# Miniprotein binders against Hydroxyethylthiazole kinase (thiM), part 8

Target 1, 273 residues: Hydroxyethylthiazole kinase (thiM), of Natranaerobius thermophilus (b2a1a8)
Amino acid sequence: MSTFNSNFKLGTYLTQVRQENPLVHAITNYVTMNDCANITLAAGASPAMCESRDEVSDFVPLAKALYINIGTINQEHKDSIYLAAEKASELEIPIVLDPVGAVAIKSRLDLVKDLLTNYNVSCIKGNNAEIKCLAGRKGHGKGMDSLDLGEDIQMVNSELSEKYNTMVLATGKTDLITKGNITVKVSNGTPLLGRITGSGCMLGILISAFIGASDNDWEAGIAATVSMGVVGEMAEESISSSTDLGSFRVKIFDHMAALTSKELQERGNVSEL
Key: E = the ipSAE of ESMFold2; O = the ipSAE of OpenDDE; V2 = 0.75 times the mean of E and O plus 0.25 times the DockQ between their complexes.

## First folded at step 2 (miniprotein)

Design e9 (from h3e, 20 letters changed; at its last look DockQ between E and O 0.02; V2 from the best seeds 0.00; counts 0 for: pae O 13.9 > 1.5, pTM E .784 < .8, off the site)
Fold by OpenDDE base, look of step 3:
Structure e9 (fold): chain B 273 residues (1-273), chain A 83 residues (1-83)
Amino acid sequence: as target 1 above (273 residues)
Amino acid sequence: SPEVELIEKLLELLEKRIERLEKELKGDNPELKQKLDELKERIESLKEKLDEAKEGDPELEEILLELFELLMEIWELRRELES
C-alpha cells in the first residue's frame, strides 16, 4: 500500500540540499567522523570537521548548520563546543545536538542541558533512553516494551521540546519527531542500522544538512530522518545476507548518493500522531 | 554480531591496558589508583550494559563510543605518567 505521505514534501528537501550544497560544521567524535563526512557528501552537502578551539569561532560563520555530537570528552572538545554553540546562536545558525552518552555520564548530561538552556538548539536527536534521561526520567531505558513506548515517548518528547523550545527526535524501531505538542512518526529504516557504527551520528549530520539547506527545520528534519531510513531499507535490499554488515555500510553511502527526490517521497512513511 | 565482537575485543583491550598501567605503577600513587579503579568500574558497567543489550540495540553504539572514550582516557593517563 503506497502510503501517500501527501502532507510532507520530503523530496523537495533532498533537492534543496543538493542545490544549496550547504556547508555543515560538525564537532563530532573520532569514531564516526569519517562516515559522517561521507554521508554528508553523499547527500549533496559539504562537511567540515573543524573542532580546533582556536579556529572554531572563525569557522562557524561559514556554515549553514552546526552539528554537535558530544561523543568525545576532553576539555578542548568541550571548549570548542561552547565556542561554536555561542557563535552559532549569535548568528542564528541552526544547531543539531546529539546527546550521545548522556545517560551514562553525568558530565555529558550536564553539558547537554547547558547547551539546551543557553543556546538555540534547533534539534536534539537521541535514542529513547537519552531523551528520557534529558527529560529527567529516572529509569533503566531497556525495559520499555514496544507498545507502551509510543505514548510515553511522545509525552516525554513533548515535555522536552517545550522545555527547551527545540525539535526532539527520539530514534528507535520507529522514530518519533516532536515539536511542542505535535509528533510525527517515521516508519522507515531497518534493524541493520543498529548493527553498524555511527548510524545515529550519520542521521544527526544529515538532519543538520537538511535543516541548513531549508527555512523549515521541522519538515527538513523529518525529511532527513526519512532519508536515512529509506537509504537503510535500500541498502538492506542490496545485500545478499543479513550478516553482510560491511557491505550494508557501503551501500548506505551508495544509496544516499543515488537517492532521488521521487524515491524519497514515494518510500517515505510518515504519520502524524 | 560483529559489533558485539568488536565491543568484546575493545573491553579486553581496555582491561589489558589497565592491567599494564597497574603494573607500571611504581610507588604509592593513590590518585592514579583511584583513576584506574574508576575506569575499571566503568568497564564493568559497560559489560553489564552489553549483557543486557540485544542485537541491533542502539545501546551497542553507545557502548562503543564509551569504550573509545575510555581508550582515550587511558591514553591520556599514560601520557601523564610518561611526562
Scores: ipSAE 0.000, ipTM 0.184, lowest interface PAE 13.9, mean pLDDT 86
Fold by ESMFold2-Fast, scan of step 2:
Structure e9 (fold): chain B 273 residues (1-273), chain A 83 residues (1-83)
Amino acid sequence: as target 1 above (273 residues)
Amino acid sequence: SPEVELIEKLLELLEKRIERLEKELKGDNPELKQKLDELKERIESLKEKLDEAKEGDPELEEILLELFELLMEIWELRRELES
């Protein structure tokens, strides 16, 4: 396992978030709204949960990044997403897109494809099944080899990255981030992140915060992904039992707020594939 | 300062949201009108706290957190009324 800590100054990206205090405009569902706001504050950024059709056009210009989570789709919410994405693209404000439920619901998949086609999306973040679905592939199931899954995801990420000129993050046992033909593997994290609601949404808004504070979206996105993984590890170390999921959740926020640039640099586990 | 400016914009946003709810409901619901009046009072309290706070003060983080709570409460009220 090789580590790119010397090539990637991961700690500097956390420092930039805290120095710049970027405003992240988030369009997300009610269930994840509070956790997204709190993790953003813990990292040192400022969240704005402005989803009204009448307000998004006024708020987007104030933001350093736009986070779109398609957890709920109705006509009003869809209108807000299109208005915000159009304004962000016009102003070159980075967009992070989270295709929640795209595998299960065709209308969500269609919305995501439409957004990727018509707007400048800086990063798309989804689980392996969501990312494969966007590329027209079937998601993986039990019984598939880990090696085959890894090779497939890297290829799918590259196809989507090239097609939409975007950074693609596929979350799983390890996270794979691809820009063009360059893929980075992030080996930080804990299975406990999969046992709480909202960890994926928290990662999405964190990526938005890091990208919003930096001119290097590629390395900033990697640093955000590593930060979430490292914080998950720290939270696991801080609980007495893996069944203490409530305590685990609380410790994620505590450790994100306390995380130092030095700790992030030292604990980061990143390799290029 | 960026943090103070953000808080000012969020306060403005909250005021606009409350005004819209008031216009849509008129005198239809006295209980809701009372809740909206209480939210307005909380907003005025936060404006007063903001005026006393300086950039970098821990008070700004408390104001920001309360603003997000207010945004959530107003969003819930709107959702209940429009469902």
Scores: ipSAE 0.006, ipTM 0.307, lowest interface PAE 10.2, mean pLDDT 80
Fold by ESMFold2, look of step 3:
Structure e9 (fold): chain B 273 residues (1-273), chain A 83 residues (1-83)
Amino acid sequence: as target 1 above (273 residues)
Amino acid sequence: SPEVELIEKLLELLEKRIERLEKELKGDNPELKQKLDELKERIESLKEKLDEAKEGDPELEEILLELFELLMEIWELRRELES
């Protein structure tokens, strides 16, 4: 049974990203591509956005991680995802899956389950409702955006983690990250992250960069999640009003680029459940 | 070195992407053709810099940064063609 390492040094993982400058191959939607690219560069990694079915198999071997975001999808995009995932699995390149909106659309849910079943996915992330729906459970209230704090997410995460041999991140006011039976809670972040577009994709590709730079994907994934939360908090502290959303977005990238391993370690708010 | 090998592979892939974009051009689009020609010139400049660079040379980092920028610019240009 895997247990959380009580001697966890968050800052080490940020240092590794900057030292390794990992190339992250991303298959993502056009709405989030600039945010994904900018946060990747700010962290010290390098993005490669390639969605062409003719080219993905050539790009994947150069990458340290493959990030797949199912935001907007057509047939060529779907073909590219399968080709990239097959190549990444062949080469043991970690895959991070962001199933944005999968629970609302059957074809996307089927795709997510297919990827988890057929390939070695290192991490899947989603909000509480998305994670519950993937596990075959329905959320409380109307739609998949209902608030569902504390209702079996730790157990759902563990079920999915064991079923698919993957790390599961359930995002919310606090984030729950599970591998097997071990769950940690990340309490960093600010509600302002939910008020700008792209924060979810930024987290997903950041996790990819950290995992791609490290030999400990569990701790790397946690460090990435903490890093995103911490820079969100620092960005919020840098603005005069919660209405300064444009400034807030810019400050996220500034703070990610300037974040030190010491600041990450000091500000990180992680607890084992 | 691993860094030089990565740069060489990225250069090859960029050239393939530009060739694809050139084949996908339909009709006369001189503005887009000029953008493609400028990208090809930048790739040739990077090849010359790579030929002169030594292992551990900080210039290799600059070449990598330019290559990553080129990847994004070419991807954006491809999206423009499809719209």
Scores: ipSAE 0.026, ipTM 0.516, lowest interface PAE 7.9, mean pLDDT 83
ESMFold2 (binder alone), look of step 3: mean pLDDT 80; pTM 0.753

Design f2 (from fd4 with E4L L8T E38K E40R E51L E89T)
Fold by ESMFold2-Fast, scan of step 2:
Structure f2 (fold): chain B 273 residues (1-273), chain A 95 residues (1-95)
Amino acid sequence: as target 1 above (273 residues)
Amino acid sequence: SKVLVYLTVKGDSPEDLERAVKEVLEIAKKLAEKHGAKVRVRVRVDGNEILIWIFIEGLSPEQAEEIAKKIEELAKKLAEELGLEVEVTIQITEE
C-alpha cells in the first residue's frame, strides 16, 4: 500500500515565475490572444505569439514553455503546431495543450490525440467534457460490459495521464489535476470566470509560465491553477455587482500582478483525493 | 476517508484477465456496500493489459485501511493463482 501526502509552498512557484521571467511561446486562438499575453505579463512572465510556419521551429529553442491552444485552428496553425511540438519534444521544452472545441469538432479531437501520441506533452488542460471525450473507453473484454462501470473524472484523468505520460487538468466547478494515479482538487475560483471569454485560455498559458519557471511540473501546474482561482475570487470581491463583467475581467489582471506569495499560500484551497 | 485503487493486470489469457477484473470489481463493490460507501470504477483494455481505477468514498480511516489491505491481498492472490502480472497502487485520502 502507498499513501499520498504532499505539502508544498504554492507561493514559491509564483516567486520562481517572477525571478526567472520565463519566455512562453504561444500558438493560440485569435479570440483570446491579447488576454493570454496580458495574463502572462501580469504573472511576471514574457509571452511571445510566434505562429508562422516559417518561424516557429527557430523560436521554440528560445522559450521555456510552449502553449498550444487550438481554438481558431487553420492549416497554417496546424502546420506550425506540429513543427513547434516536434522541436519542443526534441529539446525537452514543456508543452501545455489546450483542446478547445474538441468535443464538438472531430478534426480537433483527432489533432489532440495525434499530438499526445507523437510528442512529449507535459500538461493537457480541458473542461470535463473535453477530457472525457478525449479519454474514451479503449477496447472490450468478455464479461466487462456486465459490470457496473461508473465513470468519474478522477479516473478519466488518471487513464489519460498514464496513457500519454502527461499531467491532466480537468476544469469544472472544482478543478482536478492528475499525474498518474495521484489527483489533487483545487477549490479556488468563481462562476464569474465562466461568464467572460478566455479564462480557460488564460489558465492554460499561466500553467505554461509556471511550468517554464520550475523543475517541478506537477507542483508548478497546481500552483498556476490555484493562482488563477485565487485571482478570480479577488476580482469578484473587487466588483460591486456580478453583472460588472468588464470590471471583473480587468481586475483579474490587476490581482494577478499584485498577488503575493503569502496571499497565494493563505488563500489556496488544495486537497489530495 | 477515500480509497483510490489503480490496478494494472497483464497476461496472455483473455479469460483470466476478465476473471481478474470481475473478482476485483466484485470485492470492491461488496466492501463499499458493507460500509455504505460509494464506489466508482473505470476500466480500459490495451492489448494484453487491463487498467482499472476504483474510487471508494464515504469511509472512516479504519474502514479505508481495511479495504486497502483486502484489495491488495486479492491482487496478490490473483497474480499467484492465475499467473498474471498484477501491479496495484492504493491511495488513502483522509477527508
Scores: ipSAE 0.000, ipTM 0.226, lowest interface PAE 15.3, mean pLDDT 81

Design f3 (from fd4 with E4I L8Q E40K E51M E57T E89I)
Fold by ESMFold2-Fast, scan of step 2:
Structure f3 (fold): chain B 273 residues (1-273), chain A 95 residues (1-95)
Amino acid sequence: as target 1 above (273 residues)
Amino acid sequence: SKVIVYLQVKGDSPEDLERAVKEVLEIAKKLAEKHGAEVKVRVRVDGNEIMIWIFITGLSPEQAEEIAKKIEELAKKLAEELGLEVEVIIQITEE
């Protein structure tokens, strides 16, 4: 069935991550690499930041998921990404792709489109601008805000999901997750997540961990998205001021490690559109 | 340190494949218990091919190297004795 099932239990997916301790192979950016490793550990998974062209093909078979984030990229990284994606596709290891900077840089957009065309990508996670850019939705004017903001992001998500046979997560004020003709809205989170570096990258690797521990990519991806949002809310509740951004960041890791399946189930705010 | 083992085993006999899996799992468990470590195992069966992932955590670097070597030796011995095609990849990582 292609209809969203509201009876699925979000907490079960967090339990699976901790029981399975999936190894997540990440080829990611240098700005957020440490935070990505730490959020993966906090969730109960194991991160591996293997990015050498000579090593990635041998490393992919050890992993339960491959996270690709193109935020800092050079020729060696491109080679490693292609080698890793090819091996992951061959072994049916899920790939989570984060198209960082694809809006601003054509070579990154081309790389992302090439990866989506040639390999089995389980999930594309980007912000609204990145997702619209992948769908070819660029404005006719000049400037960075020339994208058509009137475009329905739900429609864009569905178009990409069907074109690439993948789950599409568009992050924003609320997060929209689409698989085919089904779109789910996740209303958990806090604006403070936008005030620290790397929250989007941490979400990407967290999705990889949840998908890697489950045979149900769709529900696992939703559970990961809810988990990040819930943890952000808990971190905000734990600080004295919205200017305590350092404490907020620390509390994200603390709350991810402490999060229970019951808390995730109770605090999750998910609806079908 | 953590030892991560990937084994890909191919063969024509389901009984020989099951025996190979069992012997690999038994040695991994015994070595982990000897060092007070945790072991997690996953197995996927696809026709005449079995893929095994073994995760051993809570090891010193020296213990990790010892375990890796013994598992590799066992995997190759089983390939020779049972006529199985065995590929083994072992990674030692920090926790």
Scores: ipSAE 0.000, ipTM 0.237, lowest interface PAE 15.8, mean pLDDT 82

Design f5 (from fd4 with E4Y Y6L L8S E40R E51I E89V)
Fold by ESMFold2-Fast, scan of step 2:
Order: sequence, then structure tokens, then C-alpha cells
Structure f5 (fold): chain B 273 residues (1-273), chain A 95 residues (1-95)
Amino acid sequence: as target 1 above (273 residues)
Amino acid sequence: SKVYVLLSVKGDSPEDLERAVKEVLEIAKKLAEKHGAEVRVRVRVDGNEIIIWIFIEGLSPEQAEEIAKKIEELAKKLAEELGLEVEVVIQITEE
């Protein structure tokens, strides 16, 4: 029988993260900041949470990637985000953008659109509702499932990818990653990732680490997404009950640190659409 | 030793897909009971594809190899007899 994912050398990107130990500059939310730092360390990269308006421009040049997550934002944070994004674009340091809350809050949607329009964003990662909202799609119902009705997320991803010259990751039952007209489906993961706070933010900074260590943003971004999904599966396999959410969370970090390139290659479930 | 199985079964017949999943789970259960091993199973349905993860722990190296071989044989049989697209990845790890 055939081995999954023979077309992608996923394991090599995990190896590159560990060999390069990229410094990831994160401007992120206070709810999940600790988890973001720890998943970065577990993967083999180095996190730095420099947020001060007076310091971010001097810090960006030291980093291999800039992660922006707008989950908790105030005026100083907004100022720091613009300054850091400007400097990263000037130096061609990849930017990964996580538009947390853009569906519900217009000022966040406006900020995200400004960043995508004015700066070189390498990857935008959001859930289906956030990604559709960025494309100007109107919700036809109250929740996430309603926003997903009758809309092809692959087409939405392609539209955004072409408009902003960025890789677009839409997270859902399966994760869809698009660059231009090429879309890849990642079928790794577990519903338990949706039952803890921070899994999406951890994926965002993990993508930043992988992209920061590689010359191939596209495949590195795919490898990071598969890695998060695979460690989620491993964490689920390590708990006795689906209600052991605390243990599940702890096991994500353990499995990320222990994950081998061979395991990533063998467990990855990726198909090109 | 531990046995990890990732099995993907794809086809256009829900009845054939359900039969394939049922046969795989029955074999895993019987083998685990025979060897007093711990089994964890995860099943995901994605359109006309069913993805099954099977994790078996508490085996001797010989038992792990026997279980892996039996599952591989079953996967081949399901592909041949039901005309399903079957992909399998089996990993054996020692403690």
C-alpha cells in the first residue's frame, strides 16, 4: 500500500527549524502569549515578545519572522504593529498575520486590511469565518457554520491570495492552504484543538518559525500546519478521556518537542486540490 | 512495543466504506483482547473518505509485527474485494 504525502518533504522543514533555531518576533495577545512562547520553544525556535512602540523597530532586524496576532489590542499595540510591519517589509522579513476577532470587530478588520494592503504579508491564518470576512463575504446566519454555507472556501482563499500576494490558511474541519491558484488540504488535527484556548495562536507562531527557517514559504507553511495537526492527534492519543483537556494541552507541548521528521512525514495527511 | 496505523479508505459506496471500517475495527479489537493490549481508535469522515487511526500499546516486538502484518493484509484484501482506494501507513516503535 502507498504511504501518504510522498509529494511533500514535510520532515525536512522541521529539521530546518531545529538546525536554524529562528528568532520569532511576536506581537501577540495576552491570553495565549505563554502558549505561543512555549510551542515555539518546543518546535526548536526562539520566541521574543517585544511589544513596546519605542523598541519594536530596533528589534525586528534581529528576527527571522514577525508574528502579528491582534487578539488583544490597544493603541500602543496598534502603533507597534504598524512600526514592526513597516520595518519587516523594508527588510523582507516574513510576516504572519492572525486576524483574531476581525469578524466581530470592524476596527480589527480595518487594521488587517490596512496591513495586507500596505505591507508584505507572507501568510494570513484565520478560521473560515475570518477568512470569508476578509474577502468581503456576508454572513447568512448567526454562527461559524452559517458563514460557511454555500461558499467555496478554496475560491475565497485564492481571491485573497491573489489580491494581497499572500499565502492564505483557512482553518476548519480540514485546513486549506492556498497560494495563488494552488490549494492544499491538510486533514490532520482533532476537534479537541477547538476545545482549548490558544491552538490557533500556537499554529500562527509555529508557521512563523517554519517560514523563518526556510527559503520555501509555501512548503514550510504546509509543514507547520501538518505539524500542529499531527501533535494534536498525538496529544489526543495520550489522554484517557476527551474531557482531559488540561492533559491534552500539556501533551501538545510534549509531542511537539518529541516530534521527529520521520513521524511528521509518515503521519502527515496532505492532498493537493 | 507500540503499533500505529493510519488507514485511509476512499470509495463511492457508503455501505462498502462502512463495511471496511467495521472489519478493521473488529480485527483491531480481537488482536488487542488476545494480547491484553491497550487500543485507541480515532475515525474521521471527510466526504467519501474515511480515515482511521489505530494505536496499540503494551505489545512484545513479535506481537507488534504480527498485528501490523494482519492489518496490512486486511487493507490489501479490502482494496481488492471492494474496489476501494486504500492507503495504509504502519509504524512499529519499541519502548
Scores: ipSAE 0.000, ipTM 0.153, lowest interface PAE 18.4, mean pLDDT 81

Design f6 (from fd4 with E4L Y6W L8F R42T R44E E51L W53Y F55T E87R E89R Q91K)
Fold by ESMFold2-Fast, scan of step 2:
Structure f6 (fold): chain B 273 residues (1-273), chain A 95 residues (1-95)
Amino acid sequence: as target 1 above (273 residues)
Amino acid sequence: SKVLVWLFVKGDSPEDLERAVKEVLEIAKKLAEKHGAEVEVTVEVDGNEILIYITIEGLSPEQAEEIAKKIEELAKKLAEELGLEVRVRIKITEE
């Protein structure tokens, strides 16, 4: 019930991305790779999709952030992920980790836990099911009750945040971002984001860009999450019908590129839980 | 009761994968409307594979069994009509 009206200078972080033009190294999946590159460019950052085992160790030092999405997993990709994560951790380059497929595939869950245990991860970004799975909530011993979904995921976020010393973003009807005992609720967004492929992957790389441009990972991560939600809202406002999903997707890029610091500050809907 | 679904879809064509996601979302929406149930659908991308997981809550045991059967039928339809590799895992939980 307790709320805190956020006075975050959200617009400052968007300005910082555009001024710094951070290079974001991404190891991601082939279905959403193009959208991840384009949302990064639209925000004012520079994407690089270097994934070769022979090249990643030389590439990481050039980047301001490393985005790891375990989507295109084969042995060479696993090798590249470990090499990149080790180099980034050595150089204190922030790592954003997206645990794609961890719920259904045990080997992916094991990979994610291994990465979190051995390397310095700045942010874990997943949906509610992925985040709960990482916290060991894969069992089905708990029934549904009348308590709000937000309380359950907030607790899970805090457990993971403290265990891995990282920021945890759980995406859902609203997005919850936790660092230690502090949880922020982001109420920007639209259900249409769930009707196109890759919006979660685009959010992950966008968080990487914002964190890469800032010394304040916490507020930068919040600003990135709000930015994605706000441009989703603006894209929905720009289409004639909820069935115009192709136009909706295009308008996400247009609005991200056009988004102003003032618009982000005015439209941001953020509260501390 | 709750129905938990893991639907693993593999295909050569991004268009076929997008169609599979759309068809799954449509059936989930219809099931929610029919039973007044709460439905959450999450799509995870893994190269040429898509992982769709569905949580459906607020069901009677009979409704949960009906929904599980319809989802299994959908999985078979996607494999047969679109030529996709489809694996499905379904769990029904009770109080």
Scores: ipSAE 0.000, ipTM 0.090, lowest interface PAE 22.1, mean pLDDT 81

Design f7 (from f6 with K10T T42I Y53L T55Q)
Fold by ESMFold2-Fast, scan of step 2:
Structure f7 (fold): chain B 273 residues (1-273), chain A 95 residues (1-95)
Amino acid sequence: as target 1 above (273 residues)
Amino acid sequence: SKVLVWLFVTGDSPEDLERAVKEVLEIAKKLAEKHGAEVEVIVEVDGNEILILIQIEGLSPEQAEEIAKKIEELAKKLAEELGLEVRVRIKITEE
């Protein structure tokens, strides 16, 4: 249980990332791999993009966190994900899972459910559609009904959190992060984050860096989410027009690198639901 | 106040699982109607496990506590009478 009015110190988690410089092992998509590496460096962590089936098991023990993003996937990528997740679970290295494309592609949804069932996943981060899909709110089946008489993303997050013993982050107009029955709402951010490719992937690896530097996964994950939202706001403030998307993207990295613990604490807008 | 309920029901009989869902839905609806409250229910089926999520809003704190106790009693009854594995989690909020 965290409070963000007087007792929660968001800035301390940013300080921990910079003091510890955690190595983040990422198996991620080819579209946003470079942006994921750069946001990790900007935050004060060290990225490593090792995805070879022959190397991932030896690499995982060197890392403080494992980030898995299934956005571009082939058979070797799947093999590497399973090997890395198994090794991370054995060594109690936190896993952050990003179920990119699970809504559209059943084999990806099956992979994500398999990973959550068999391995120790610390955090799953998706947009509202991905999270709802993972909870089974997709299509109609025969036999016993999956009934959706009311669909609250807070309840869906809690369902998944309890079922898989994981922290669940649903990104949207506001971000909801849930651990068990505790949900916090992060109101930082800008619609411009939805207008560039990879902001969600950057958030996923950023969560991995924060969790990798801390013994408190819950608060670290919240701090990472707030940090991404705050730097998005700062990047928007730094551009001349909302159509300056290239400049906006560049300013995200600049502001992440320049972000102070004091700024994060003062600009953070988090409430418990 | 608001009551949030997570009911995890596991069993090998589809008929018993369906009966458990029906009993939970009827009782949640009756409790909400008794107190003039709004109820929302989500049911997810995953093999031999069912998760029933119940949200009841528009309650006094005393009504929320009464509903929580009755749902816990229902969970115990379902486990005993139908031979199902039942786990329940309940949260009461000021909303």
Scores: ipSAE 0.000, ipTM 0.163, lowest interface PAE 17.8, mean pLDDT 82

Design f8 (from fd4 with E4T R42I E49K E51L F55L E85K E87R E89I)
Fold by ESMFold2-Fast, scan of step 2:
Structure f8 (fold): chain B 273 residues (1-273), chain A 95 residues (1-95)
Amino acid sequence: as target 1 above (273 residues)
Amino acid sequence: SKVTVYLLVKGDSPEDLERAVKEVLEIAKKLAEKHGAEVEVIVRVDGNKILIWILIEGLSPEQAEEIAKKIEELAKKLAEELGLKVRVIIQITEE
């Protein structure tokens, strides 16, 4: 259950998404674009997948949040990302950045670092390897500077959060969300989320929707992360076998659409580190 | 069904841009009221551009098509009457 000391109510943020119906501008990868649009709709927000270099600057001002996922990138995408990030920063529209593939591909790592350095990113969401890579950690070598891997990723999150003035979400067996020196652990979820394509990308756009509907980025980001985890658990409970991955995927959308503020509050498993 | 409208209006006259926004909002409201539908509007000002996003929900497919046609007619009128550059994108989705 939630053990985190706060005046924070998870269910309130889901209610805000549905009341505000925020427009989320997404520049995302072609593999998961459809799932990102559908999870956004299921949550109660409105997705817009505008990626054209000639149109993104005109579209960004309509959005409540900008989601950037670099999973599939070409030169036009790169140009569109820079144009959209600049306009969003100018207008103080929150940016959620998903550094897909930054570990394996140096040009992607360079792009992510450049975006974080030059623009106002509200949240960076990556897996543990991606987050460590952004902080200059090189696998076993740099990881050994810490006493254990859990403390290492918490320290890395804090370092990046302070350096780029952003909220950092490191996804793993449990998700760690950090803003400054405050780190929260989210223990909701299921390994089945790792067995379908796009769960991480769906989380990224969901964070964008929650942040776009709220004046409190920190709590909204936590609520989005918990929502995805809770929905994953509910979807797993709704299938007959762990091999029913197609049904599992369908149930994610069904449960997100049906999720209540009360269910989110009761099932949330959040603790402060 | 739902009708989603994106309007980009460009011009050098702030008064003409303000008038365009007013006419768009009034027509969106009237069309929603006529069909007992819900309307949501987002308006953003970016220099000499006005960006308008409209969502109308709770429509039949025929009502959605009628609304799309009326908004297209309005966009053409604004371009011709006020000399504004108007771009419109309309999407009809099943609910």
Scores: ipSAE 0.000, ipTM 0.193, lowest interface PAE 16.9, mean pLDDT 82

Design f9 (from fd4 with E4L K10E E38K E40R R42I R44E E51T E57K E89I Q91R T93R)
Fold by ESMFold2-Fast, scan of step 2:
Structure f9 (fold): chain B 273 residues (1-273), chain A 95 residues (1-95)
Amino acid sequence: as target 1 above (273 residues)
Amino acid sequence: SKVLVYLLVEGDSPEDLERAVKEVLEIAKKLAEKHGAKVRVIVEVDGNEITIWIFIKGLSPEQAEEIAKKIEELAKKLAEELGLEVEVIIRIREE
């Protein structure tokens, strides 16, 4: 364990999720919706997948956090996202934003940037390519391209965090979480998480649950990230072969439900950069 | 130490805005070469507004202070010489 872990009690945040049972309002993609609901339940929170434009504004006030994942966006989802984000910002309900597909689809990148500019987003969670895309968007004029003299995801995170006054989580071989000038590296996890669909989306809603149960967004977000990584490791330890991806996925839910505060504290591999 | 810079530049001339970006890129490159520092510049264009982020890492505290002053001078130069509206925020961080 690092100096960070000795001063920061990761297990306390898991305990808070289970004691508070926060209602997480999710507007998310249809590919991973079921997994997002189930990981939320496994952690000890309550998911609600309210996505209708006619209902989201009335639903947001009941929730402790709003998770926005743009993976399967249509016009109704877009309308619902704006309405929900506006209401959440008014009520100071934390918003976790997952910019799925922003690298490949410009209209999604534009939507994400618009949301970050107009609403109070507590956390942006994306993979390294998505985070760099948000920070490294090219200009629209001749000779107005980004100048990159060093590919440093820590600096990219700090740029976005300062620009949008938000916490930034860049997932990769190791996960980097940044708030302002403070960056924490989470070294828990397994490559098998990259071999199933939805692990990133499950992390996003899990962050929402932890943030929704806590007064400390920064530490709660770190604890959620560590929890997903630790559970991934435990799931890998529970299968006979790295090709048992179906069993691996099932064991993620089993281990998230069984994870103890003590196990999270002992297995957490976190360092401050 | 590291230096983080936010520049918001507004103007009605795409030509003047493009010139501002080029001057920022030139000074960033010069600062990187002079101090052996790691530098990243991000430019975002939204209509008549340009947001420029500059990140400089691997500096001594003395070098960070010098760089902050040079960037402040650049922001003033862009406003005075090109008639642009310029907002600048500079932060010096330790790690």
Scores: ipSAE 0.000, ipTM 0.142, lowest interface PAE 17.3, mean pLDDT 81

